# Miniprotein binders against b1l550, part 153

Target 1, 279 residues: b1l550
Amino acid sequence: MRLPEELLERARDIHSEAPSHRIKLDRVGSFGLKVPVEFKGFLLLAEADVWVSLPEGRRGVDLSRQVEAIYELSNPPKDPFSLCREAAISLLEKLNYADSSGVSIRFDAPLQDGESLKYYGVEISSIASDEIINKIRVEILGMTACPCTAELIRAYKSSEIAATHTQRSLGILEVSTKAEHPDPDKLASIIERAMSSPLRTYTKRPDEGGLVIRSLSNARLAEDVVREMIHLFLEEFGHLPEDTHILAAVRSMESVHMHDIYAERSFSLDEIRKEISSH

## First folded at step 12 (miniprotein)

Design p16Y
Fold by ESMFold2-Fast, scan of step 12:
Structure p16Y (fold): chain B 279 residues (1-279), chain A 94 residues (1-94)
Amino acid sequence: as target 1 above (279 residues)
Amino acid sequence: GEIRITVEIEKDGKYYRFEYTITSPEELELALKEIERIIRMVGADRIRITVEASSEEEAERLADEFRELAERLGYDEIEVTREGNRFTVEAERE
C-alpha cells in the first residue's frame, strides 16, 4: 500500500525541525546494511554501517539518503576501500547539515592456505570531514607456545626437545591514517609471522607435526608477539605519514589458565621512531 | 619509485583532503580512477593535486596526467607549479 503523493504537500518535514533539546549527536545512521564487495577477485557479502554527525539545531537525519549513498556506489560491487572513502564523501554531499560522516565495512577475508583457503577478520572505515581518515583492523588466529614452561620442563627432564603448552592466540593490528588503507593481506602476514606458528584450515599428519615442532621451537610470550608485530609493521609500513596511529595486540587463550593473557601497544609512527631512537 | 599524491577539492565552501602513498603501478591505477570518481561525484569547483616522487620525471609525468584530467573534467583555469620534485596542479571552473 502506497500512500498518495498529495500527502507530502501537507506533511511537516520532521527532520528539519528543531529538536526538543539542542544537543549535537556524533553518529546517526543506518547500521547493519548488507553490501556486496569485490576483494582480491572474490565477491563477498559484507556488513556496512553509515553515519553522519547531527547538529544541535536539527531534529533528525534523512536515513534514506544514507542508504542511497552506499547503494549507489556499491552497484556494481567494488573494492571495500574505495567504497568506504567514496561513500563517506557522498554522505557529506547529500547531507549538507553534517560536519562529518563515516562508513565502516566488515567482512571475512580469504587467504590462500596451501591448496585451501583460511579466513581472517577485516573491518575498514573512512571518516570524512575536511580530512579523510582511513582505519583498518585485521584479526587473525595463530599459535603460541610458552617459553617459561618449556624451560622448566627442560630443567626437570634434562631434555633438548622443548615441551610446553600451546594455545590459539588472536593477533590484532589496527591502523588509522590520512593515507590509503594498508593492504590487509600484508597486515595478516605480519601477525602470522610474529606468532610461534600460523594456524591452518586443515592439516595432514606430517604437516600437523611440523607446525607443532615449529611452534615449540619458536616459543613466544604474548609480549614477544606484540613487539615482533611492531617491528615487522615498521619494516613494511614505515613509509606511512608520521601521524599514522597503530594498535598492536595479542590475546592468548592460555591452555593452562581459566583466563586469557592480553598484551597491547598503541603508538603513532612519530612516537615509536623517537622511542626506538632513544634506546 | 615511491609516489605521494595529495588531493584537495572544494565545492560551495566544503573542503575535502585525502592522500595516497603509491608503491606499485597497480596502486597508481586504482588511485587515478578513484580521484576522478570523487571529483566527478563532488562536482568540485576547485581542485589541487600535489604529486611528490623521488623521480622528478615521474612526478612531472603524473602532473601532466592530472592536468589532462582537469581539462577533461571541464576546468577553465589550470595551473601547474613546480618546486623541486613536487608538482602541484590547481584547477578552477567558473
Scores: ipSAE 0.444, ipTM 0.810, lowest interface PAE 3.1, mean pLDDT 85

Design p17E
Fold by ESMFold2-Fast, scan of step 12:
Structure p17E (fold): chain B 279 residues (1-279), chain A 94 residues (1-94)
Amino acid sequence: as target 1 above (279 residues)
Amino acid sequence: GEIRITVEIEKDGKYIEFEYTITSPEELELALKEIERIIRMVGADRIRITVEASSEEEAERLADEFRELAERLGYDEIEVTREGNRFTVEAERE
């Protein structure tokens, strides 16, 4: 049974009431919204979260205003970066009791792979307050080959290219900055170049052999991959503000173990530059 | 029983496809609203919605609802095709 709209005039405004406990909340919002976006010539269906801070004296957030903020900006679909930033700003305009707002948008990004496409994960955020902070996280699978086992087999067989175990590894780059979002394709490229080899959507037998040989010739520990990702990131994005924060990580799904290997490093650009310049 | 809905929409030669597996009337109502919203946001030139249900009658009823949606959105050509308990509604604007 649907109640008449006239009841809205008689009902209490629960959201504007004092809460049971005078505690501020950092993030209150609508999570899991489906929103179409336009990314590099592709129309994609993304998943979005929108939120605002809630002051200690207010019981609830007007959730319909949050949904309006992003939906209005999604018609027609636009690039997810502009959508993210503009929706975060719109949330503060529509919900003036909030001190901060945020928007996250997640999608699988297409990447050209020969005559086919492969996909990698992208999550972008914009958090608005006195300033705007933009965050992007890129995850892409690649291949790693174990240098330790390679060296043992090389010693045994006296071969230039040693046989070793290979496995899928997930590379992760996350960047938080006051500048515009970094290009996710460039972040994905950095991750793939740091790996022993990229993964392919389709290969013929000779191409598959070449990929395996590339991987074996470029054997890397998880620790090597993280360091190379950081090195390549600094070459491409060292121009970002000094307080830009980066997370570089890799999770290797070891084919010879029942467990994974994980390596990571978090840093600011200021921090890492001082570290590498100190010898 | 489960209802499966597959939605494909096209705008200026670009495509998106997404699916729902519905197990309750409440989920169905939310999915229908979300589908209409996405179609409107995209301003789709062509839509194709495929409905599968255990009951042919239920699938046909849902296909009719999507045909009516296409009519309300002003599509010029609307075609409903059946293959067993699968109904496909195709609509395009010219």
Scores: ipSAE 0.584, ipTM 0.858, lowest interface PAE 1.9, mean pLDDT 85

Design p17F
Fold by ESMFold2-Fast, scan of step 12:
Structure p17F (fold): chain B 279 residues (1-279), chain A 94 residues (1-94)
Amino acid sequence: as target 1 above (279 residues)
Amino acid sequence: GEIRITVEIEKDGKYIFFEYTITSPEELELALKEIERIIRMVGADRIRITVEASSEEEAERLADEFRELAERLGYDEIEVTREGNRFTVEAERE
C-alpha cells in the first residue's frame, strides 16, 4: 500500500534543508546496483555505482532520481561504455544542485581463448562536470616465472632451458582520460603479452607443455612485467591526450612463499615521455 | 529459514545467471523486485527460476508467488515443478 499523496505534500523536504554542518561532500549516491549490459555480443549482469557531489548548503541527495537515471538508460541493455557516459550526463542534468556526477560499472569480460572463453575484470567510469573524464581498469591473470631461480639452476646444470618456479600473476592497467574509454580487450592483450605466458581456461597436455616451456623461456620479474606493460601501452595508446593518467601494476602470487610480490607505476603521458626521452 | 534463488534469463540466445541467499522476508521482497526489474529490462524471452526453501510448505507457498510473477511479466507458457522443498519455474513467450 502507498501513502496518500497529501502526506507527501505536507512533509518537509529534508534533502533541500540546511545540513548540521556546511561541508561539501564529493560523492553521494547509490552503490551496488545490478544492471544488465551488452558487451561485444554478450549479455552480462554488471554492478553499477552512481553518485553526485553535494553542495555545503544542502542536506541530502534524491537517491530515487539517481536510480531512475541509470535504469532508464539500461532498458534495453546497451554497451556499458555508452551507458556509463550517458548516465553520468543524465544524472548531472536531473540533479541541478550537483557540480559533478559519476557512474562506475563493473563486470567480468569474456575473452576468446582458442576454442573456449576466459574472463578478465573490467571497471569503467565516467565523471561529468564541465568536462567528462573516462576511466577504465582491467585486471587479468597471467603466468610469471622467476629469473633468479632460473639463473641458479642454469649455473648448476648448464641447461639450455633453466628450471624455475612459476606462479599466477595479476596484471592491472588503469587509464583516466578525456578521450573515449580504451578498448578493454586491447588493455588485456597488453597485460598478457607483458607476462611470461598467458593463462588458459582449458588446455590439452601438448598445449600445457608448450605453455610451461614458454613461461620458463621467458622468465620475468614483476618489475619487468610492469615496465613491459608501460612500453606496450605507449605503442598502442600513446596518441591519447597528454594529461591521460595511467596506473600499471602486477601482483605476483609467489608459489614458493606465503606472501605476494607487488610492483606498480603511476604516470601521466606527459611525465613518462619526458622520463623516457632523458635516456 | 534460509531460501536460495537461482535465476537464468535468455534473450536472443544470450544468457545471464545470478543468485540470492535469503535469510529474511525483507530480503525476499527486495530480491523479487530486483528479479522482476532485471527480467523487464532485458526483455527476456525465457526464464528459469529455481528456489530452494527451508520446508515443503514454504516451497508450496513461494511456488504460487513465483508463478504469479511470471504471469505478471507476460509469459504465455509457464511450467512449475516441485520436488520436496525445491521448485523450478520455467516460463517463455510464445
Scores: ipSAE 0.460, ipTM 0.819, lowest interface PAE 2.8, mean pLDDT 86

Design p17H
Fold by ESMFold2-Fast, scan of step 12:
Structure p17H (fold): chain B 279 residues (1-279), chain A 94 residues (1-94)
Amino acid sequence: as target 1 above (279 residues)
Amino acid sequence: GEIRITVEIEKDGKYIHFEYTITSPEELELALKEIERIIRMVGADRIRITVEASSEEEAERLADEFRELAERLGYDEIEVTREGNRFTVEAERE
């Protein structure tokens, strides 16, 4: 039901009123919006969150203005990086009482896998204030194989190729920077290269055997994967500003346990370079 | 009864696919508005909307609403097909 416009003239402007308590809020917004985006030649349906800061003297945020900010920029669909940045800027322009704004966009990104496609998770954000901070988080599944069990079986059987347990592992790279968002396909590639082997959407028997042998020949601990991800990240993205912040993590869904193994490292480019060089 | 709505939208050979499981009239109204908004934003060349309900009558009524939506959006070719309690509305723009 749409109420008559005449009622808006008589009604109090609730949002502009003083609140019960003079407390600032960091994020107030519209979460879970469906927006189409265009990513590397694909049309995708993304999920977006938009928010602004709310000053202590104002009761509420005009939610319709927030939704307008991103919807106007989503017609026609555009790349999610430009959408994210432009919507965050638009929010500050439309909602002049706010000190900061933010936009987060989530989607499953297609990645070519032989003759088929597989998907990995992407979440990007832009937070606008006196400057713009761009964040990207990439999550992709791969395979790890246990080197400890491999060595035990090799010793036991005196085999050329040791058998070991394998498991799915989720690799995570998160980057926060004043530069533009890193290419998520490159982040996904870094994660997959750090794993024992990537996962495939469709594998024929000969290819499946190759992946298994690759995993067994390249057995890695979760800790090994995180270190390799950081090494590969520095090779590819070491050109980013020194205050760029990175999170590298792996969650291994251990096939021999009812629980997962988790390893992570957070760092700035400045911090990690000093650490590596001070060996 | 549960209502399932499946939406496929095409623009220049590119597709998006999404689904709703509806359990209330309020959810249905919101889903209908969201579907129309996404179609308009994309500027879709073709749409395919499948509705499935426990009742043939309810599914047919919803399919008719989507047929009317396609007409309002200016689609030239509109086909409605039925398979039991499942109705599919396919529409394309010439």
Scores: ipSAE 0.617, ipTM 0.870, lowest interface PAE 1.7, mean pLDDT 85

Design p17I
Fold by ESMFold2-Fast, scan of step 12:
Structure p17I (fold): chain B 279 residues (1-279), chain A 94 residues (1-94)
Amino acid sequence: as target 1 above (279 residues)
Amino acid sequence: GEIRITVEIEKDGKYIIFEYTITSPEELELALKEIERIIRMVGADRIRITVEASSEEEAERLADEFRELAERLGYDEIEVTREGNRFTVEAERE
């Protein structure tokens, strides 16, 4: 049996009461919601987090209104970027005591690879206040080959054959902007082009040999990959607002070590342009 | 014991697959509600739910619950198949 609606009006609104301590909270919400989305012609199951700020004079957030906001916008499934932005705005409108709201959506994005598909990680968010800040993080695996070992082996053997260790490397691009979310496929493409070679979904021996040769002929340090990612990003997305913030990073899972190598750079478009133009 | 549920939902030739590992009755209840919500949101024309449990009796009981869910959601063709302690409920709308 469900309680009549009239009983809800009679009950105390616990969330609107004063808290035991007058402390503001930055993020209060529902985390780990499963929502279906439509992405580039695919139906995907994404995970979403929704939250709002909570003022120091209010005890709690109406969590059911938060969940309703994103669920209403998810039926039928829509693209995750529109869902993210619209849900953040809806939360702020529905929960008028909040100074800000946010939505984060995570999914594995399909990427066409010949006749097959491969997947890369995407996390997007929209944070709404007097303005909207959109953030996207793309992670994709690729291959790197060590140029230092290649040079040592070449010198030792007195040969021109590129021989070195190869390893999987995780490339990361994160963008925070007042403009619309960048296309994650383009971000993934930038990462893959910066690597020694991309990974393939299916490879037969002849093609596998070709990928290995490509990697060895295009040996790159993690530092090289990060710099190339930044260069390619500026070519593709240099038109974004000057206060757009970017993180470019690579984690190389070194096959000859018990540890990983990591390289990163954070910057705003304004900052990096001044740096490049001064040299 | 541990219960494993695999859910496949299809709409207009597109599909999603997701899984649960359940260790408590409370987790099961929440999973069932979430599965129903996702099916309704997608407007799925076909669903396939596979249940594996420690015993055949437990798996059959869960399969029957998913069969009842498919009936409540208005699916026209519902089939339940068994292989040991693994049951699959397939339902589609013609």
Scores: ipSAE 0.585, ipTM 0.858, lowest interface PAE 1.8, mean pLDDT 85

Design p17K
Fold by ESMFold2-Fast, scan of step 12:
Structure p17K (fold): chain B 279 residues (1-279), chain A 94 residues (1-94)
Amino acid sequence: as target 1 above (279 residues)
Amino acid sequence: GEIRITVEIEKDGKYIKFEYTITSPEELELALKEIERIIRMVGADRIRITVEASSEEEAERLADEFRELAERLGYDEIEVTREGNRFTVEAERE
């Protein structure tokens, strides 16, 4: 049942009242909103979170204004990067008590895979305050092959191409920058090139054999994949501002263990360049 | 009981598909509002909504409700098919 507007107009403004405890909250918002977006010629249904900071002297946030901010900008659907940035700015304009705002948009991005499509995970954010920080996280599955087992089998069989176990590995690149969001297809490409081989949505037996042989001939530790991802990232995106922060990580779903192997490195562009030049 | 809803939306040859599992009347009301909002935002040329209800009686009631939704959205070609506790609403603009 919807209450009459007359009652709402005469009701106390609970949100503007003093709270029971004078404590600032970092993020208060509407999470899990479904918004359509256009990405590289595709219409996708994305999931969005919107939030603002809440000052210590205010009891609550007007959640309806948050939802209005992103919905107004989603009709008609637009690219998720512009939507993310514009909605974060709009939140601060509509909710003037907030010191900061944020928007995150998540979707599965299509990637051409021969005559088929495969999908990889994308999450983008824009966090607005006195400045705007843009974040992007790309996750894509690939294949790794164990070099340690390969070497043991090579020694045992006296063969140059050793058999080894292979497994699916999740590659992760996360970038936080004052510049525009990096192109997620380029981030996905970096991850796939760093792995032993990419995964395919469909292969015939001869193509499947070729992927396995490629993987076995390009055996890599999770640690190797992370280092290669960083190297390839610097080659493609070294032009970003020096204070750009990157997380490079791999989670290997080991076929010979009941547990996963994980390797990561977080760094700023300034930090990693100094490290590389000193070695 | 449990209600499953599958929504397929088409605009200029582009498609999106999404699903709901509904366990309460409140969830159903919210899902219907969200479905309507998404369709309006997209400006969809064609929609296909498939619902699996907990009973045949519920399916009959919901089929009418989703037909009314398609009518409110301005679709002039609406087809509703039912089989037991399942129905599909297909709608498009001429």
Scores: ipSAE 0.616, ipTM 0.866, lowest interface PAE 1.7, mean pLDDT 86

Design p17T
Fold by ESMFold2-Fast, scan of step 12:
Structure p17T (fold): chain B 279 residues (1-279), chain A 94 residues (1-94)
Amino acid sequence: as target 1 above (279 residues)
Amino acid sequence: GEIRITVEIEKDGKYITFEYTITSPEELELALKEIERIIRMVGADRIRITVEASSEEEAERLADEFRELAERLGYDEIEVTREGNRFTVEAERE
């Protein structure tokens, strides 16, 4: 049963009323919306969150206007970066009581892998206020090989290629900037190049052997991978504004342990340059 | 009973696939509205929707709803295929 729309004429406007307590809220919105996007020639189904700040004197947010803002911009599907930025701006324009707005869009991005595709995780955000802050987080699996065990086996057996354990490792790069979102494919490439080897979607035995040999010949600690990711990031994206903030991290799912190894570093471009130049 | 819905939507040779596991009438209603919205936003040339339910009658009823949706959206060719309690609705434009 659906109530008559004529009731809207008599109903109180709850959202515009004073709240029980005069407390500002940072994020109020619609989370987990499914939105189709066009990414590098692919049609993808993304998940989106949209929100605005809520002032201390207002009881609630008009959630219908939030959903309309992103849905209108999603028909037809467009580039998720433009959608993210435009929707954040639209939210502030439509909801004039808000001091800030934000949009996050999450999807699995296709990456060319020989004749097939593999996928990596992308989350982008745009937060609008007096200016726009763009955020991107990329997560991709690769392989690492332990140099410590390799050294022990080399000492024991004196083999030319030291045997060691290998494992899946998750590489993470997160960037917050006043500039446009960095290209996620370039971020994914940085992560994979920092690893002992990338992972493959499909591998025949000769190719599998080559991947293992590559990994064993390029053994790296999680700490090594994080440092290499930072080095490669600075080569590719060192031109971003000095107040750009980066998180570089690796979670290694150690094949010889019941636990993971984790290494990370957060920094601004200004901070890291001073650190590197200081000695 | 539990209902599984698999949706594949294609536009200009590009496609997306997504799934639902439904355990309540309320979840079903929301899933149906979301599926229609995504199809309309994409302007899909082809859709393929597979429904699995604990009873053949329930799966057939849902397949009929998706067939009706495809007709309402103007698809020219609509095919319904059955494999036990699994029904697949395929629809193409033009």
Scores: ipSAE 0.563, ipTM 0.851, lowest interface PAE 2.0, mean pLDDT 86

Design p17W
Fold by ESMFold2-Fast, scan of step 12:
Structure p17W (fold): chain B 279 residues (1-279), chain A 94 residues (1-94)
Amino acid sequence: as target 1 above (279 residues)
Amino acid sequence: GEIRITVEIEKDGKYIWFEYTITSPEELELALKEIERIIRMVGADRIRITVEASSEEEAERLADEFRELAERLGYDEIEVTREGNRFTVEAERE
């Protein structure tokens, strides 16, 4: 049933009314939207969140305007980075009472692995105000091997290549910048190169042996992996603005323990350069 | 009872799939709207929707709803197949 137009003219505009308490809210929006995106020749179903700031004098936001901002830009599916930035800008244009807007998009990114594909996690966001801040978080699994046990076994057996335990480790790189989002494939590559070896979706016995030997020859603590990720990041992305913020982290799922090991470092490019140059 | 819906969508040789586990009529209505929106956004050339419910009668009724959806979306080749309490609706545009 369609309501008479006269009633619409007489109805209260609830969203524009004063709230019960004059308190600003930082993020109000629609979370968990399913949005198709096109990423490097693949069609993927992503999960998106859209939000705006709500001023202290306004009771609510127009949620239909929020979903419209991202849905119209998603038909047809497009690159998730452009979608993220453009939707954040569109939100501010459509909802002029907001001081800031944001869009976050999460998906599993395909990565070529021989004849098959493997997947790594990507979460991107764009937060728009007087400027745009772009954030990206990449998570990918790799393998680490314990150097402490390797050294003990080497001493005991006098072996050229020491035996040790291995485990799956999750590497994390998160970047916040005023520049465009870094290429997630390059971030994933940095993480994998910092590990003892990458993980494979399919491995024949000779290739499996090679990965194990590589892992054993390149045994690393979680702390070693974080430092190597930072070193490799600076080589690849040292050109980013000096106020770019980075988080590098590793979560090692220890095969000989009932718990995980975690190591991290957050820094700005300016901060880390000063620290390294002092040594 | 619990309803499981699996959706596969194809456009220009590219594929996505996703699924729902539904426990209420309200969740079902929301899932149906979301499925239609995603199909329209993608402009899918081919769709495959599989429905599994606790009863054959319920699964068949839902399969009919998806068949009707495919017709409304302009698919001209629609096939419904059954394996017990599991129904699959496949639809293509020429």
Scores: ipSAE 0.592, ipTM 0.862, lowest interface PAE 1.8, mean pLDDT 85

Design p17Y
Fold by ESMFold2-Fast, scan of step 12:
Formats: C-alpha cells, sequence, structure tokens
Structure p17Y (fold): chain B 279 residues (1-279), chain A 94 residues (1-94)
C-alpha cells in the first residue's frame, strides 16, 4: 500500500528526533546491496554494505540517502576500488551529521587458469573520516602436502620423492592501509606461491598427476605456508606505509583428520621489520 | 507458492547471472525492483529471465510482468517461451 502524499508531508521526521538513550553508534547502514562492478575486463555482480556513524543526539540514519550514494556511483558500473572510495566520501557529504562512513564490497574474482577460469574471494572496504583507510581481504584455495608423513615414507623406501597425504588449504591475506588498495591478483599470487601447489579448475589425469607430484615435492605445514606468505608479501608490498596492518592465515582441510588445522599471524609493517631484523 | 527466478544479463559480451527463491509477495516486489535496477545500471543489451512457479498460471502472469518490463526498457526483440510451469523471457536490442 502506498500512503497518500498529504500524510507524508505532515509526518514527523523520525530520524532527526532525539533518541530514547543518548548513545553514539559506530555503524548504521544498508547491508547486502547488489551492485554491478567492472573488474579487470569482467562484469561482476558484487554485494555491498554502506554505513555511517550516528551521533548521540540523533535517532536514526536516512537509509535512502545511503543507497542513493552508492547506486549513483554504480551507473554505469565502475571498478570496485574507485566505487568503494568514492561512495565512502559521498556518504559523508550526503549525511553531514556523520563523523565517519564506510563501504565494503565483496565479489568472486576471476583468475586465468590455463584455458579456463578459476575464482577467488575478494572483499574490499574504505572507511572515511579525517583520513581514508583502505582494506582488502583475499581468500584462495590451494594444495598442501604433509612433510612429516613424507619424511617417514622417504626413510622407509629410500626414495628421493616421498609419498604423503595432500589436502585443500584456504590461504588468506588481509591488508589495511592508508595507501590505495593492493592489487588482489598480486595477493592471490602470493598465496598460491606459498602453497605446495595451486588448484586447477579442470585437469586431465597427466596434468593431475603433475600437480600432485609438484605438491609432494614441495611439502609444507600450515605454519610454513603462513611464514612464506609473509616473506613474499614483504618482497612485493614492503613499500606500503609502516602502519599498514596485515593478517596472513591458512586453513588446512586435513584429509587424514576430521578437523582442520589453522595458522595465522597479524602484524604491522613496522612490527614485523623490527622482529625480522632482531635475528 | 514458491517462485524461482533466474536472471542473465549481457552487456558487450560480458555476463552476470543471479537467482531468487521467493516465498512471499513482499519478497517478490523487492526482487522485481532489484532486477530492474541492475538491468538499468548495466545498460544491458540482452536479458534472459526464467520464472518457475508452483502453477503454470502463476508463472505465466509473472513472465508477462517481465515482458512488460522489457518493453518499458526499450528492448526491440522480446520472446516468451514456455516449458510446463517454467517461462523464459528473452529480450535483446540492436
Amino acid sequence: as target 1 above (279 residues)
Amino acid sequence: GEIRITVEIEKDGKYIYFEYTITSPEELELALKEIERIIRMVGADRIRITVEASSEEEAERLADEFRELAERLGYDEIEVTREGNRFTVEAERE
């Protein structure tokens, strides 16, 4: 039912009223919006969240102005990084009572895999206040192989290439920085290179055997993968501001156990440089 | 009853695909608005919307709404096909 115009003109502005309790809220917004984006030549349907801070003296946020801010910038579709930053800024301009704003955009990114495509997860955000903080999280599946079992089999068979169990592992890199968003393809590449081997979208038996042999020849613990990811990250992105924060993690879906193995490390660039240089 | 909607959108050889499972009239109204918004944002050259409902009559009625939407959006070629209680609306321009 659509209400008559006269009622709307005479209705109270609920959002601008004083709240029942004078408490500031950190994030109030519209979550789960579908927005099309252009990413490296692909048209993708992304999911977006938009929010602003709400001051202690204001009852509510104008949600229609929030969705307007991102929708206007999504027509025509643009790259998700520019959309994220520009929408966060637009939110502060449109909702002048807010001290901060944020936008998060999630999508599955295509990555060339021989003659086909595979996909990895990307979530980016921009939080605007006195400055802009950009955050990106990349998740991609790869393969790991157990070095402990490999060593036991090698000793038993006196073999140069040991047999061992392999499993799927999810690699995670998350970066929060005052600089522009890092390229997610480069983050995905770091994760894949840290693994025993990458996964393929489609393989024939000879290619599948090669992937398994590659994994067996490069057996790594979850702990090894996280350390390698950090090492490779510093080589590629060590130029970022010193207060850049990184999370590196891997979740190994162990094929010989009914549970997963998880390893992670969070750090700032300043922190990790001091740690490494102390040894 | 339950309604399933699948949407394929094409622009300059690029594609997106998404789905809805609708269980209420309110959900249906919101889905229709969202589909129109995405089509307009993309400036799609071709759309393909498939509707499946518990009855042929219900599916046909919803397919007619999407046909009308395609007409309002200015698509030149609109085809509606039926396969039992499933209807597909395909619309193209140029």
Scores: ipSAE 0.604, ipTM 0.863, lowest interface PAE 1.8, mean pLDDT 85

Design p18I
Fold by ESMFold2-Fast, scan of step 12:
Order: sequence, then structure tokens, then C-alpha cells
Structure p18I (fold): chain B 279 residues (1-279), chain A 94 residues (1-94)
Amino acid sequence: as target 1 above (279 residues)
Amino acid sequence: GEIRITVEIEKDGKYIRIEYTITSPEELELALKEIERIIRMVGADRIRITVEASSEEEAERLADEFRELAERLGYDEIEVTREGNRFTVEAERE
């Protein structure tokens, strides 16, 4: 049922009224919106969150204007990076009581995997105020193999191929910058190259054997993976502004334990350059 | 009863698939609005909507609503097929 539109013209503007308590809110908005986007030639259904800051003297946010802002920019579908930045700017322009706005867009990104596709997680955001901060988080599964057990078995059997346990590991790269969003495919590539081996969508027995042998021959601790991810990141993206912040992390779902192993490092480009360059 | 809606939206050979599990009339109204909005935004060439409900009567009613939606959106080839309490609406432009 819908109420007559005439009632809306006569009703009080609740959102513009004073609140019961004079408290500023940091994020008020519409979360879990479904928006179509075009990503590298694919049409994808993404999930978006849109929000603005709410000043202490205002009771509520005009949520319909938030939704209109992103939907207008989503028609026709466009790349999620432009959508994210443009929607954040549009929110501040349309909702002039706000000090800041933000947009997050999440989707599973396709990545070519032989004759099939595999998917990795992408979340991007743009937060607008006096400046725009762009953030991207990429998560992709790979394989790690334990070098400690490998060394024990190699010593015991004098084998050319070390036997050890392998497990799925989730690699994470998060980048926050005043520059445009880094290419997520490049971030996903960095993560996979840092792992013992990538995961495949489908393999036949000979290909599966090769993947396992590759993993066993390239055994890495979670700590090794994080350090390699940082090294590879600096080679690819070291040109970003000095105040760019990065989180590199790995969560290893250990096959021989009831618990996971986790390793991470957060840093700014300025900080890490000084650390690496110190003599 | 529970209603399941599967929507496939195609534009220039590219696809989106959306699945809904509906447990209330309010959820259904929101899903219908979202489906129409996404179809319009995409400018879809072809759509395929499958409705499953515990009641054959309810599934048929919803399939008819989607058929009417496809007509309003300008699809010129619309087919409705049924297998028990499962209805599929396929619509194509051109």
C-alpha cells in the first residue's frame, strides 16, 4: 500500500528537525544496494553502501537522495571506480549539511584461469571531504606449503621433492591513497605470485600434480608471503604518493592445526622506504 | 510459504544472475522494485525470471506480474512455462 502523495506535501520534514540528543553521527546511509557495473568487459552485480556525516543539529538524512545519487550514476552501468568517486562527490553536492560522504562497492572480480574463470574479492571506496581518499581491498585464495615440515622430511628421506603439508591461504592487500584506485588485477597478481602456488578452478590429474609439486617446491611461511607481497607491491606501485597507506596480510588455514596462522604489516610508503633504505 | 525468485539479465552476451529468498510480502515488494530497476539500468536484451512457491496459485500470480512487467518494459517475445509450482518467464527484445 502507498499513502497519497498529498500527505507528503502536508507532513513535517522530520529529517530537518532537531534531534532528541545533539550528537554528531559519522556515517548515516543506505547499505547493501545492488548496482550493476562494468568491469574489464564484464557486467557484474555489485553491492554498494552510501553514507554521509550527520551534524549534531539535524535529526536525519534524506536517504532517498542518497539512493538517487548512485542509481543515476549507475545508469547505464559504468566502471566501479568512476562510479565510486563520482557518487561520493555527488552525495556531498546534493546533501550540503554533510561534512563528508562515502561510497563502498563490493564485487567478485573475474580472473582468467586457463579456459575457465576464477573469482577474487574486491572492495573499493571513496571518501570525500575537503579531499578524496580512495581505498581498495583485494582478497584472493592461494596455496602455501610448510617449509619447516618440508626440511624435516627432506633430511629424513634425502628426497629431491620435499613432502610437507599444504593449505589454502587468503592473501589481502589494502591500499588507501589520494591517487586513483590501483588496478585490482595487478593487486591480485601480486598476492598470487607471493604464494607457494595459485589455486585453479579446474585441473586434470597431471595439472593437479604439477600444481602440488610447484607448491611443495616453493614452500613459504605466512610471514614469507607477507614480505614478498610488500616487495612486489613496491616494485609495481612504489610511485604512489608517500602518504599512501598499505595493509598486507595473509591468513593461512593450517591443515595440521585446529587454528589459523595470521601475519600482517601496515605501513605508509614513506615509512617503508625509510625502513628499507636505512644503512 | 517461502518464495524463491531467480533472475537472469542479459545485455550484449553479458550476464547477471540474482537470487531471492522471500519470506514476507514486504520483502517481495522490495525484490520486485529492485528487479525492475536493475533491468532498466542494464537495458537488458533478454531476461529470464524463475519463480518457485509452495503454492501453485501464488507462483502463477507472480509469473503473471513478471509477464506484465516484461510487456511494460517493451519486450516483444515473452514466454511463460510451468512445471508444477515453478514458473519461468523468458522475455526478449527485437
Scores: ipSAE 0.400, ipTM 0.778, lowest interface PAE 3.1, mean pLDDT 85

